VH-VL binders against Protein DJ-1 homolog C (DJ1C). Designs and how they scored, part 3

Target 1, 167 residues: Protein DJ-1 homolog C (DJ1C), of Arabidopsis thaliana (Mouse-ear cress) (q8vy09r84to250)
Amino acid sequence: KKVLVPIGYGTEEIEAVVLVDVLRRAGADVTVASVEQKLEVEGSSGTRLLADVLISKCADQVYDLVALPGGMPGAVRLRDCEILEKIMKRQAEDKRLYGAISMAPAITLLPWGLLTRKRTTGHPAFFGKLPTFWAVKTNIQISGELTTSRGPGTSFQFALSLAEQLF

## First folded at step 12 (VH-VL; from m4 with heavy chain G55S)

Design n1
Fold by ESMFold2, look of step 18:
Structure n1 (fold): chain C 167 residues (1-167), chain A 119 residues (1-119), chain B 112 residues (1-112)
Amino acid sequence: as target 1 above (167 residues)
Amino acid sequence: EVQLVQSGAEVKKPGASVKVSCKASGYTFTSYYIHWVRQAPGQGLEWIGGINPSSGYTFYRRKFQGRVTMTADTSTSTVYMELSSLRSEDTAVYYCAREPYYDSGWDYWGQGTLVTVSS
Amino acid sequence: DVQVTQSPSSLSASVGDRVTITCRSSQSLLYSSGKTYLSWYLHKPGKAPQLLIYEVSNRFSGVPDRFSGSGSGTDFTLTISSLQPEDFATYYCQQYYETPYTFGQGTKVEIK
């Protein structure tokens, strides 16, 4: 099973690292891709993260799961990546799994139109940006191919839910 | 002086494998991707895939997935490309080229390795 | 996949001529950062390809001033202002916006 976890400047380290570690332990082939023009990026709390490749190297691949960590400005950096947007829209169109935790549902997925008719949760501080009818306050929310979660404190639950869905 | 020096020409039968080496010198080996590109007779350039030598992470053009394997040996600053299940249409000159760990032009290339596949 | 196509496929020219080669991409190569991911290479038979231009217009180190690149979005040109004997070769444009990385079919510049 192939998984993409994109990272950028200001990515939330707990959310990113827990995703990667849990999914690799479950047996997934996880690619960590930088949306920056550098493999090494600084997370939101100052931790230096090293990606496997730049996102440009991922454009032609098919992933069983694409999972987005949050973080500020991490979620904005992901939102502004055109190649990642194309990958995610293709993921959703092909009904393959995608996920977003913390700030990423509201900041990254919402502008891409990927929350349409999907029950979603997200970071409490950004919850009000989610569509009123579809927003929920669960720790984990699965809505079809989309899985969302709230923040660093739910990172293990989020990653385990995705692993369960993959296998 | 940046150099990429490739192994010598190969003649192979259909169904065999070939392993081409690309030895790097004059720069920090683990700071650049290595790409592989081929040119069949009378054809243009075709990208095959690449490798991040610092981690060993590989990314292959889908056409070659399942037939190509790229590896890196940091102790000798050498990358290898192995192509299996050879067909006559795999006859080509194979090049390695480097790219920095940011999207950029591929500034230095190997001299090329002719691989001939004939029955 | 992003396709790039070159025009012409070949041309004949004399030393001193101004030569223009065009490359068209099937999609914009302009990234939201403002960078455009198009490069040009020179290739002679039996030799390694040589990088000439990256990011549309940036000459690689040691490339003579007679080589220049221009364009934006989907339409690009390589210009050789005064062709020299060593410039008879095949020229390729390449997009490096995203994988799979693709080259134009090549433009062979021959001596007249």
Scores: ipSAE 0.750, ipTM 0.905, lowest interface PAE 1.3, mean pLDDT 93
Fold by ESMFold2, fold request of step 14:
Structure n1 (fold): chain C 167 residues (1-167), chain A 119 residues (1-119), chain B 112 residues (1-112)
Amino acid sequence: as target 1 above (167 residues)
Amino acid sequence: EVQLVQSGAEVKKPGASVKVSCKASGYTFTSYYIHWVRQAPGQGLEWIGGINPSSGYTFYRRKFQGRVTMTADTSTSTVYMELSSLRSEDTAVYYCAREPYYDSGWDYWGQGTLVTVSS
Amino acid sequence: DVQVTQSPSSLSASVGDRVTITCRSSQSLLYSSGKTYLSWYLHKPGKAPQLLIYEVSNRFSGVPDRFSGSGSGTDFTLTISSLQPEDFATYYCQQYYETPYTFGQGTKVEIK
């Protein structure tokens, strides 16, 4: 099973690392891709993360899961990556699994139009940006192929839910 | 002085495998991708895939997935490309080229390795 | 996949001539950062390809001023202002916006 975890400047380190670690322990082939023009990026709390590859190298690959960490400005960096947007829209169109935690649902997925008719949760500080009818306050929310979660404190639950769905 | 030096020409039978080497010198080997490109007789350039030597992470053009394997040996600053299940259409000159870890033009290339697949 | 198409496929010219080669991409190569991911290479038989131009118009180190690149979005041009004997080669454009990376079909420049 192939998984993409994109990272950028200001990515939330707990959310990113827990995703990668849990999914690799579950047996997934996880690619960490930088949306920046360098492999080493500084997370939201100053941790330096090293990606496997730049996102441009991932454009033609098919992933069983694409999972987005949050963080600020991390979620904005992901939102503004044209290649990642294309990958994610293809993921949704082909009804393959995708996920977003913390700020990524509201900041990254919403502008891409990927929350339409999807029950979603997200970071408390950005919950008000989610569509009122569809927003929920659960630790994990599964809506079709989309899984969302709230923040660093739910990172393990988020990653384990994705692992369970993947396998 | 940046240099990429490839192994010598190969003649192979259909169905065999070939392994081409690309030895890097004059720069930090683990700071650049290595790409592989081929040129069949009378044809243009075709990208095959690449590798991040610092991690061993590989990314292959889909038509070659399942037949190509790229590896890196950091102790010798050498990348290898192995192509299996050879067919006559694989006859080409194979080049390695480097790219920094930011999207850029490929500034230094190897001299090329002719691989001939014939019965 | 992003396709790039060159024109012409070949040309003959004399030393001193101005030569123009075009490259067209099937999609814009302009990234939101403002960068455009198009390069040009020179390739002589029996030699390694050589980078001439990157990011549309930037000459690689040591490339003579007679080589220039221009264009935007989907349409690009390589110009050789005054052709020299050493410029006999096949020229390729390449997009490096996203994988799979693709090259134009090549333009063979023959010098009399």
Scores: ipSAE 0.795, ipTM 0.914, lowest interface PAE 1.0, mean pLDDT 93
Fold by ESMFold2, look of step 16:
Parts: sequence; C-alpha cells; structure tokens
Structure n1 (fold): chain C 167 residues (1-167), chain A 119 residues (1-119), chain B 112 residues (1-112)
Amino acid sequence: as target 1 above (167 residues)
Amino acid sequence: EVQLVQSGAEVKKPGASVKVSCKASGYTFTSYYIHWVRQAPGQGLEWIGGINPSSGYTFYRRKFQGRVTMTADTSTSTVYMELSSLRSEDTAVYYCAREPYYDSGWDYWGQGTLVTVSS
Amino acid sequence: DVQVTQSPSSLSASVGDRVTITCRSSQSLLYSSGKTYLSWYLHKPGKAPQLLIYEVSNRFSGVPDRFSGSGSGTDFTLTISSLQPEDFATYYCQQYYETPYTFGQGTKVEIK
C-alpha cells in the first residue's frame, strides 16, 4: 500500500509525524514529500522535518492514500501547491482514500472543491469556515473516501482510522 | 572536480538482468538526486527514474516499475541501477545524471554505459 | 504526462550561421513560485549530454555566450548566434516540472 504525506513550511509536526509513524508501523509504504524547493522543512513549532523527495517527483504515482497534515502556514503551503492539487483531485476522481486533519480540511481541501457534499470535521478554530450543512463536531469523520479529524490531540485516532481503512 | 563515472559495457541475453554503477566524486554525494536516462539506437532520451542517495528513497517511471531497482552506497559514493527481464528493446546507452534537492537542470552526467540485449 | 515537441527534427547549417530550435510543451511549465522548468542539452554520440540552459534562459556555467534561451509558458527557443564547428550535435529540450520527466525528440544540427 502506497501513502503520500505532503509537508511544507509550517506543517504541524505532531500531525505529520504521527501519520507517518503509525502508517509505516502498519506496513504502508509512506512517502514524505516536500512542497517547498528543499527537502528540509521547518514545521509550525520550529521542528525541522526531512522529506524523502520534492512533490514534483510524485506527480505520476498512484497512491492508495494521500493524507494531509495541518498547521499554519502549512495548510496554506499545501493549498498553493499545483502538483499536490492535481494529485488530490485525481485521488478523489478515482475514489481512492484521502484524508485531512486540523486546518487542512478548511484551508486546503475546501478551496479545491473536495468537501462538496461530504460530512467533515476540522480544527475548532477553523470549523466556521466549513460548509455549514455538512460540518460535524466529531473526533473522526469518514465520508466515503474522505476521512477528516480535528487536531494534534486526535492525530493517533486519525492515523489508526486510516490504517484500518487501508488494511 | 565533479565526475560521474559509470561501469563498462554489457552484453546480455533476453530474460537476464543488468546492474550498472555510477560512482560520484568531487561533491557531497548525499546532497543530490541521481537520475537514470537511456537512449536506444536512433532514438531520443528516456527518463527511467531516480534515487535520493541521502535516504535511499527511489522514484521510478511507471513503465519500469517492477523491473528496475536503484540503490545507493554512501560509503563508496556509488549508485546502482538494475534492470531485470531484459528485452531487445532495452538495448541502449544508459546515463546517470545528478540534480540538486531543488528542481533544477541536471548539470553533470556520466559517460554512458552501453547495454546490448541480443539472443 | 507532460510532452515536449521540438522543431525541426534536423537541420543543415554552416559555421557562422544563426540557428534557432523550438520546443513546445503540452502544458505550462510555469510554477506558482514564478520559475519555469525547461532546460536544453547538447549531446554528441559517445559523449555525456551537456547542460546548456536551465530555467528557460539561464546559461549553465562555462557555456559560451552564443547560446541563449527564451520563451514562456509553453513555447521556448534555443538560439545559437554564430554556429561553431564544435556545435554540430543533437540538441534536446527537457521539461522538469513534474514526473515523468520528458525530453523532446531531439534536433540534429549537421554540417551543410
């Protein structure tokens, strides 16, 4: 099973590292890809994360799961990555698993149109940006191929849910 | 200065495997991707895939997925590309080339390795 | 996949001639950073390919001033202002915007 976890400047470290660690322990082949023009990325709390490759190297691959960490401005850096947007839209079109935690549902997925008619949750501070009718206040929300979650405190639940869906 | 030196020519039969080496010198080996590109007789250049020697992470063109394996040995500053289940269409000159860990032109290339696949 | 197409496939020229080669991509190679991911290589049989131009117009170190690149979006050119004897070779454009990385089919520049 192949998994993509993109990261950028200001990515939330707990959310990213828990995703990668849990999914690798579950047996997934996890790619950490930087959306920046360097492999070393400073997270939202100052932790330096080292990606495996730049996102450009991932453009033609097919992933069983693409999972987005949050963080500010991390979620914005992901949103603004044209290659990642293409990857995610293809993921959704092909009905393959994708997920987003914390700020990523509202900041990253919403502008891409990937929350349309999907029950979603997200970071409490950004919950009001989610579509009113579809926003749900749960720790984990699964809506078809999309899984969303709230923040660092739900990172393990989020990662475990994705692992269960993969395997 | 910066050099990429490849192993010598190979002659193989269909169904066999070939392993080509690319030894780097004159720069920090773990600061650059290594790509592999081939050129069949009378044809243009075809990208095969690459490797991040720092982590060992590989990224392959999909048509080669399952037939190609790239590895890096940091102690000798050498990358290897192994292509299995060889066919006559795999006859080509194989090149390694480096790219920095930002999207850029590939500035230094190996001298090329001719691999001939014939029955 | 992003394809790049060169024109012409070959040409004959004399020393001193101005040579222009074009390359067209199937999609824009301009990224949100403002960078455009198109390069040009020179290749002689039996030799390693040589980087000439990267990011459309940036001459690689040691490349003579007679080589220049231009273009934007999807349309690019390589110009050799005064062809020299060592310039008879095959030239390739390459997109490095995203994988799979692709090269043009090549333009062979031959002695007239």
Scores: ipSAE 0.769, ipTM 0.910, lowest interface PAE 1.1, mean pLDDT 94
Fold by ESMFold2, look of step 19:
Structure n1 (fold): chain C 167 residues (1-167), chain A 119 residues (1-119), chain B 112 residues (1-112)
Amino acid sequence: as target 1 above (167 residues)
Amino acid sequence: EVQLVQSGAEVKKPGASVKVSCKASGYTFTSYYIHWVRQAPGQGLEWIGGINPSSGYTFYRRKFQGRVTMTADTSTSTVYMELSSLRSEDTAVYYCAREPYYDSGWDYWGQGTLVTVSS
Amino acid sequence: DVQVTQSPSSLSASVGDRVTITCRSSQSLLYSSGKTYLSWYLHKPGKAPQLLIYEVSNRFSGVPDRFSGSGSGTDFTLTISSLQPEDFATYYCQQYYETPYTFGQGTKVEIK
């Protein structure tokens, strides 16, 4: 099973590393891709993360799961990546799994139009940006192919839920 | 100073495999992607795929997925490209080329390796 | 997939002539960073391709100033201001915006 975890400047380290580690332990082939113009990026708390590849190298691949960590400005960096947007839209269009945790549902997925008629949760500070009738306050929310979660404290549950759906 | 030196020409029968090497020198091997490109007789350049030698991560053009394997040996600064189930249309000159770990022009190329697939 | 198409496929020219080659992309190659991912290569039979221009207009080290690149978005041009004997070759544009990376079909510049 192939998984994409994109990262950028200001990505939340706990959310990214837990995703990668849990999914690799579950047996997934996880690609860590930088949306920046370098493989090494600094996370929101100063940890330096090294990606496997730049996102440009991922554009024509098919993933069983694409999972977005949050963080500020990490979620903004992901939002502004045109190649990642194309990958995610194709993921959703083809009814393949995708996920977003913390700030990424509101900051990244919402502007891409990927929350339409999807029950979603997200970081408490950004919850008000989610569509009113579809926003829920669960730790994990599965809505079709989309899984969302709240923040660093729910990162393990988020990753385990994705692993269960993937396998 | 920077050099990419490829292995010599190969003649293969249909159904066989070929493994071409690309030995790097004059730069930090683990700071650049290596791409593979081929040119069939009378045709243009076709990208096959590439590898990050630092991590071993590979990315292949979809038409070659399942027939191509790329590996890197950091102790010898060498990348290998293996193409299996050869057909006559695989007859081409195969090149390696480097790209920095930021999207950029491919500044240094190997001399090319002619692979001929013939009965 | 991002396609790039060159024009013309071939041309005949004399030493001293001004030559222009165009390259058109099926989508914009401009990234949000402000960079545009289009390069030009020169290729002679029996030799490796040589990088001429990267990022639309930047000459690679050692490339003579008679070579220049221009364009934006989807339309790009390579110009050779005064053709020299060593410039008779095939020229390729390449997009490196995203995989699969693609080259134009080539433009062969021949002796008239």
Scores: ipSAE 0.731, ipTM 0.900, lowest interface PAE 1.3, mean pLDDT 93

Design n1
Fold by ESMFold2 at other seeds, look of step 17:
Structure n1 (fold): chain C 167 residues (1-167), chain A 119 residues (1-119), chain B 112 residues (1-112)
Amino acid sequence: as target 1 above (167 residues)
Amino acid sequence: EVQLVQSGAEVKKPGASVKVSCKASGYTFTSYYIHWVRQAPGQGLEWIGGINPSSGYTFYRRKFQGRVTMTADTSTSTVYMELSSLRSEDTAVYYCAREPYYDSGWDYWGQGTLVTVSS
Amino acid sequence: DVQVTQSPSSLSASVGDRVTITCRSSQSLLYSSGKTYLSWYLHKPGKAPQLLIYEVSNRFSGVPDRFSGSGSGTDFTLTISSLQPEDFATYYCQQYYETPYTFGQGTKVEIK
């Protein structure tokens, strides 16, 4: 099973590392891709993360799961990556699994139109930006191919839910 | 002086495998991707895939997935590309080329390795 | 996949001529960073390809001033201001915006 975890400047380290660690231990082939023009990325709390490749190397691949960490400005960096947007839209169109935690649902997925008619949760500070009828206050929310979660404190639960769905 | 030196020409039968080497010198081996590109007779250039030698992470063009394997040996600064289940259409000159860990032009290329697949 | 198409497929020219080769991409190669991911290579029979131009207009180290690149978005041009005997070769454009990386079909520049 192939998984993409994109990271950028200001990515939330706990959310990113827990995703990668849990999914790799579950047996997934996890690609950590930088949306920046270098492999080394500084997270929101100053931790340096080293990606496997740049996102440009991922454009033509098919992933069983694409999972977005949050973080500020990490979620913005992901939102502004044209290649990642294309990958995610293709993921949703083909009804393959995708996920977003913390700030990524509201900051990254919403502008891409990927929350339409999907029950969604997210970071408390950004919850009010989610579509009112579809926003829910659960630690994990699965809505079809989309899984969302709240923040660093739910990172393990989020990653384990994705692993269960993947396998 | 940056150099990429490839192994010599190979003649193979259909169904066999070939392993081409690309030895790097004159630069920090683990600071650049290595790509593989081929050119069949009378044709243009075709990208096959690449490898991050610092981690061993590989990324292959989809049409070659399942037939190609790339590896890196940091102790000898050498990348290998193995292509299996050879067909006559795989007859080509195979090149390695380096790219920095930021999207850029591929500045140095190996001399090429002719692989001929014939019965 | 992003396709790049060159024009012409071949041309004949004399030493001293100004030569222009065009390359068109099926989608924009401009990234939000402001960088555009188009390169040009020179390829002679029996030799490795040689990088001439990257990021549309940047000459690689040691490439003579007579080579220049221009363009934006989807349309690009390689110009050789005064063709020299060593410039008779096949020229390729390449997009490196995203995988799969693709090359133009090539433009063969021959002695007239």
Scores: ipSAE 0.725, ipTM 0.899, lowest interface PAE 1.3, mean pLDDT 93
Fold by ESMFold2 at other seeds, fold request of step 14:
Order: C-alpha cells, then structure tokens, then sequence
Structure n1 (fold): chain C 167 residues (1-167), chain A 119 residues (1-119), chain B 112 residues (1-112)
C-alpha cells in the first residue's frame, strides 16, 4: 500500500510524524514529500523535518492514501502547491482514500472543492470555516473516502483509523 | 571537479538482467539525486527513474516499475541501476545524471554505458 | 504526462549562421515561485549530454554567450547566434516540472 504525506514550511510536526510513523509500522510504503524547494522543512514549532523527496517526483504515482497534516502556515503551503492539488483531485476523483487533520480540512481541502457534501471535522479554531450543514464535532470523521480529524491530540487516532481503512 | 564514471559496456541475452554502476566524485554524494536516462539506437533520450542517495528513496517511470531497481552505496559514492527481463528493445546507451535537492537542470552526466541485448 | 516537442527535427547550416530551435510543452511549465522548469542540452555521439540552459534562459557555467534561451509558459526557443564548428550536435529540450521527466525528440544540427 502506497501513502503520500506532504509537508511544507510550518507543517504541524506531531500530526506529520505520527501519521508517518503509525502508517509505516502498519506496513505501508510511506513517502514524505516536501512542497518546498528543499528537503529540509521547518515545522510550525521549529522542528526540522527531512522529506524523502520533492513533490515534483510524486506527480505520476498512484497512492492508496494521501494524508495531509495541518499547521500554519503549513496548511497554506500545501494549498498553494499546484502539483499536490492535482494529486488530491485525482485521488478523490478515483475514489481512493484521502485524509486531512487539524487546519488542513478548512484551509487546504475546502478551496479545492474536496469537502462538497462530505461530513467533516477539523481544528476547533477553524471549525467555523467549514460548511455549516456538513461540519461535525467528532474526533474522527469518515465520509466516504475522506477521513478528517481535529488536531495534534487526535493524531494517533487519525493515523490508526487510516491504517485500518487501508488494510 | 565533479565526475560521474559509469561501468563498462555489457552484452546480454534476452531475459537476463544488467546492473550498471555510476560512481560519483568531486561533490557531496548525498546532496544530489541521481537520474538514469537511456538512448536507444536512432532514438531520443528517455528518463528511466532516479534515486535520493541520502535516504535510498527511489522513483521510477511507470513503464519500468517492476523491472528496474536502483540502489545507492554511500560508502563508495556509487549508484547502481539494475534492469531485469531484458528485451532487444532495451539495447541502448544508459546515462546517469545528477540533480540537486531542488528542481533544476541536470548539470553533470556520466559518460554512458552501452547495453546490447541480442541472441 | 507533460509532453515536449521540438521543431525542426533536423537542420543544415554553415559556420557563422544563426540557428533557432523551438520547443513546445503540452502544459505550462511555470511554477508558483515564478520559475519555469525547462532546460536545453547538447549531445554529441559518443559523449555525455551537456547542460546548456536551465530555467528557460540561464546559461550553465562555461556555456558561451552565443547560446541563448527564451520563451514563456509553453513556448520556448534556443538560439545560437553564430554557429561554430563545435556546435554541430543534437539539441534536446527537457521539462523538469514534474515526473515523468520528458525530453523533446531532438534537433540535429548538421554542417552543410
């Protein structure tokens, strides 16, 4: 099973590292891809993360799961990556698994139109940005192929839910 | 000075495998991707895939997935590309080339390795 | 996949001639940084390919001033202002925006 976890300047370190570690321990082939023009990325709390590859090297691959960490400005850096947007839209169109935690549902997925008619949760500070009828206050929310979660405190539960869905 | 030195020419039968080496010198080996490109007789350049020698992460063009394996040995600053289940259409000159860990032109290339697949 | 195509496939020219080679991409190669990911290479039989131009118009170290690149978005040009004897070769454009990385089919520049 192939998984993509993109990271950028200001990515939330707990959300990214827990995703990668849990999914790799579950047996997934996880690619950590930088959306910046360097492999080394500073997270939102100052931790330096090292990606496997730049996102440009991932454009032609098919992933069983693409999972987005949050963080500010991390979620914005992901939103503004043209190659990642293309990958995520293809993921959703092909009805393959995708996920977003914390700020990523409201900041990254919403502008891409990937929350349409999907029950969605997200970071409490950004919950009001989600479509009123579809926004829910669960720790984990699965809506079709989309899984969303709240923040660093639900990172482990989020990653385990994705692992369960993959296998 | 930067150099990429490849292993010598090979002659193989259909169905065999070939392993080509690319030894780097004159720069920090773990700071650059290594790509592999081939040119069949009378044809243009075709990208095969690449490797991040720092992590061992590989990315292959989909038509080669399942037949190609790339590895890196940081102790010898050498990348290897192995192509299996060889066919006559795999006859080509194979090149390695480096790219920094930012999207860039590929500034230094190996001298090329001729691989001939014939009965 | 991003396709790049060159024109012409070959040309015949004399020393001192001005040569223009065109490369066209199936999609924009402009990234949000403002950089455009197109390179030009020179290739002689029996030799390694050589980087000439990167990011559309930037000459690689040691490349003579007679080589210049231009273009934007999807349409790109390599110009050799005054051909020299060492310039008779095959020229390739390459996109490096995203995988799979692709080269033009090549333009062979031959002596008359």
Amino acid sequence: as target 1 above (167 residues)
Amino acid sequence: EVQLVQSGAEVKKPGASVKVSCKASGYTFTSYYIHWVRQAPGQGLEWIGGINPSSGYTFYRRKFQGRVTMTADTSTSTVYMELSSLRSEDTAVYYCAREPYYDSGWDYWGQGTLVTVSS
Amino acid sequence: DVQVTQSPSSLSASVGDRVTITCRSSQSLLYSSGKTYLSWYLHKPGKAPQLLIYEVSNRFSGVPDRFSGSGSGTDFTLTISSLQPEDFATYYCQQYYETPYTFGQGTKVEIK
Scores: ipSAE 0.806, ipTM 0.914, lowest interface PAE 0.9, mean pLDDT 93
Fold by ESMFold2 at other seeds, look of step 16:
Structure n1 (fold): chain C 167 residues (1-167), chain A 119 residues (1-119), chain B 112 residues (1-112)
Amino acid sequence: as target 1 above (167 residues)
Amino acid sequence: EVQLVQSGAEVKKPGASVKVSCKASGYTFTSYYIHWVRQAPGQGLEWIGGINPSSGYTFYRRKFQGRVTMTADTSTSTVYMELSSLRSEDTAVYYCAREPYYDSGWDYWGQGTLVTVSS
Amino acid sequence: DVQVTQSPSSLSASVGDRVTITCRSSQSLLYSSGKTYLSWYLHKPGKAPQLLIYEVSNRFSGVPDRFSGSGSGTDFTLTISSLQPEDFATYYCQQYYETPYTFGQGTKVEIK
């Protein structure tokens, strides 16, 4: 099983590292890709994260899961990456798994149009930005191929839910 | 004096495998991707895939998935490309080339390795 | 996949001539950062390819100033202002916006 976890300047370190670690321990082939023009990026709390590749190297790959960590400005950096947007739209169109935690549902997925008619949760501070009739207050929300979660405190649950769906 | 030096020409039968080496010198080996590109007789350049030598992470063109394996040995500053289940259309000159860890032009290339696949 | 197509496939020219080679991409190579991911290479038989131009118009170190690149979005041009004997070769454009990375079909510049 192939998984993509993109990161950028200001990515939430707990959410990213827990995703990567749990999924690798479950047996997934996880790629950490930087959306910046360098492999080393600084997370939201100052931790330096080292990616495997730049996102440009991932454009033609087919992933069983693409999972987005949150963080500010991390979620904005992901939103503004045109290659990642293309990857995610293709993921959704092909009915393959994708996920987003914390700020990423509202900040990243919503502008891409990937929350349409999907029950969605997210970070409490950004909950009001989610589509009103579809927003839910669960720790983990699965809606078809989309899984969402709330923040650093739900990171393990989020990663374990994705691992269960993959295997 | 950046240099990429490749292994010598190979002649193989259909169904065999070939392993081509690319030895880097004159720069920090773990600061650059290594790409592989081939040119069949009378044809243009075709990208095969690449590797991040720092982590060993590989990324292959879809048509080569399952037939190509790239590895890196940081102790010798050498990248290897192995292509299996060879066919006659795999006859080509194979090049390695480096790219920095920011999307850029591929500034230095190896001299090329001719791989001939025939009975 | 992003395709790049060169024109012409070949041309004949004399030393001192100005030549122009075009490259067209099937999609924009301009990223939101303002950077455009198009490069040009020179390739002589029996030699390694040589980088000439990256990011559309940036000459690589040591490349003579007679080589220049221009263009935007999907349409790109390599110009050689005054051909020298060492410039008779095949020229390739390459997109490096995203994988799979692709080269143009090549333009062979031959002596008349």
Scores: ipSAE 0.741, ipTM 0.903, lowest interface PAE 1.3, mean pLDDT 94
Fold by ESMFold2, look of step 13:
Structure n1 (fold): chain C 167 residues (1-167), chain A 119 residues (1-119), chain B 112 residues (1-112)
Amino acid sequence: as target 1 above (167 residues)
Amino acid sequence: EVQLVQSGAEVKKPGASVKVSCKASGYTFTSYYIHWVRQAPGQGLEWIGGINPSSGYTFYRRKFQGRVTMTADTSTSTVYMELSSLRSEDTAVYYCAREPYYDSGWDYWGQGTLVTVSS
Amino acid sequence: DVQVTQSPSSLSASVGDRVTITCRSSQSLLYSSGKTYLSWYLHKPGKAPQLLIYEVSNRFSGVPDRFSGSGSGTDFTLTISSLQPEDFATYYCQQYYETPYTFGQGTKVEIK
């Protein structure tokens, strides 16, 4: 099972590292990809994260899961990555699993049109940007192939839910 | 002076495997991807895949997945590309090339290794 | 996959001639950062390929200023302003926007 976890400048470190660690422990082949033009990026709290590869190297791969950490400006950096947008749109079109935690549902997935008619949750500070009828305040929200969650405090629940769905 | 020096020519029979080496010198080995590209007789350049030597992470062109394996030995600054289940159409000159860990032109290439697959 | 197509496939020219080679990509190679991921290589038989131009128009270190690149989006040009004896070779464009990385079919520049 192949998993993509993209990161960028200002990625939330807890959300990213918990995703990677839990999914690797579950037996997934996890790729950490930088959306920046360098492998080392500084997270939202100043932690230096080292990616395996740049996102450009991931464009022709098929992932069983793509999971987005949040963070500011991390979620914006992911949103603005054209290659990641292409990957995610194909993920959704092919009905393969994708997920987003914290700020990523509202900041990253919403502009890509990937929350249409899907029940979603997200970070309390950005909850008001989610479509009103479809926004829910659960710790984990599964809507078809999409899984969303709220923030660093729900990172383990989020990652474990994805692992269960993947395996 | 940056150099990529490849192993010598190989002659193989169909169904066998070949392992080509690419030894790097003159730069920090773990700061650049190594790509592999081949050129069959009378043909253009074809990208096979690459490796991040610092982590061992590999990314292969889909047509080669399942037949190609790339490894890196940081103690000798050497990348290996192994191609299995060889066919006559795999006859080509195989090149290694480096790319920095930002999307850029591939500035230094190995001299090439001729692999001939014939019965 | 992103395809790049070169024209012409071959050409004959004399020393001193101005040579123009074109490369067309099946999609834009312009990234949101403003960078465009197109490079040019020179390849002589029995030698390693040599990087000439990266990011459309940037000459690699040591490349003579008679080589220039231009273009935008999907259409790119390599120009050799005054062909020299050492410039008879095959030239390749390459996109490095995303995998799988692809090269043009090559343009062989031959002595007239």
Scores: ipSAE 0.738, ipTM 0.902, lowest interface PAE 1.3, mean pLDDT 93

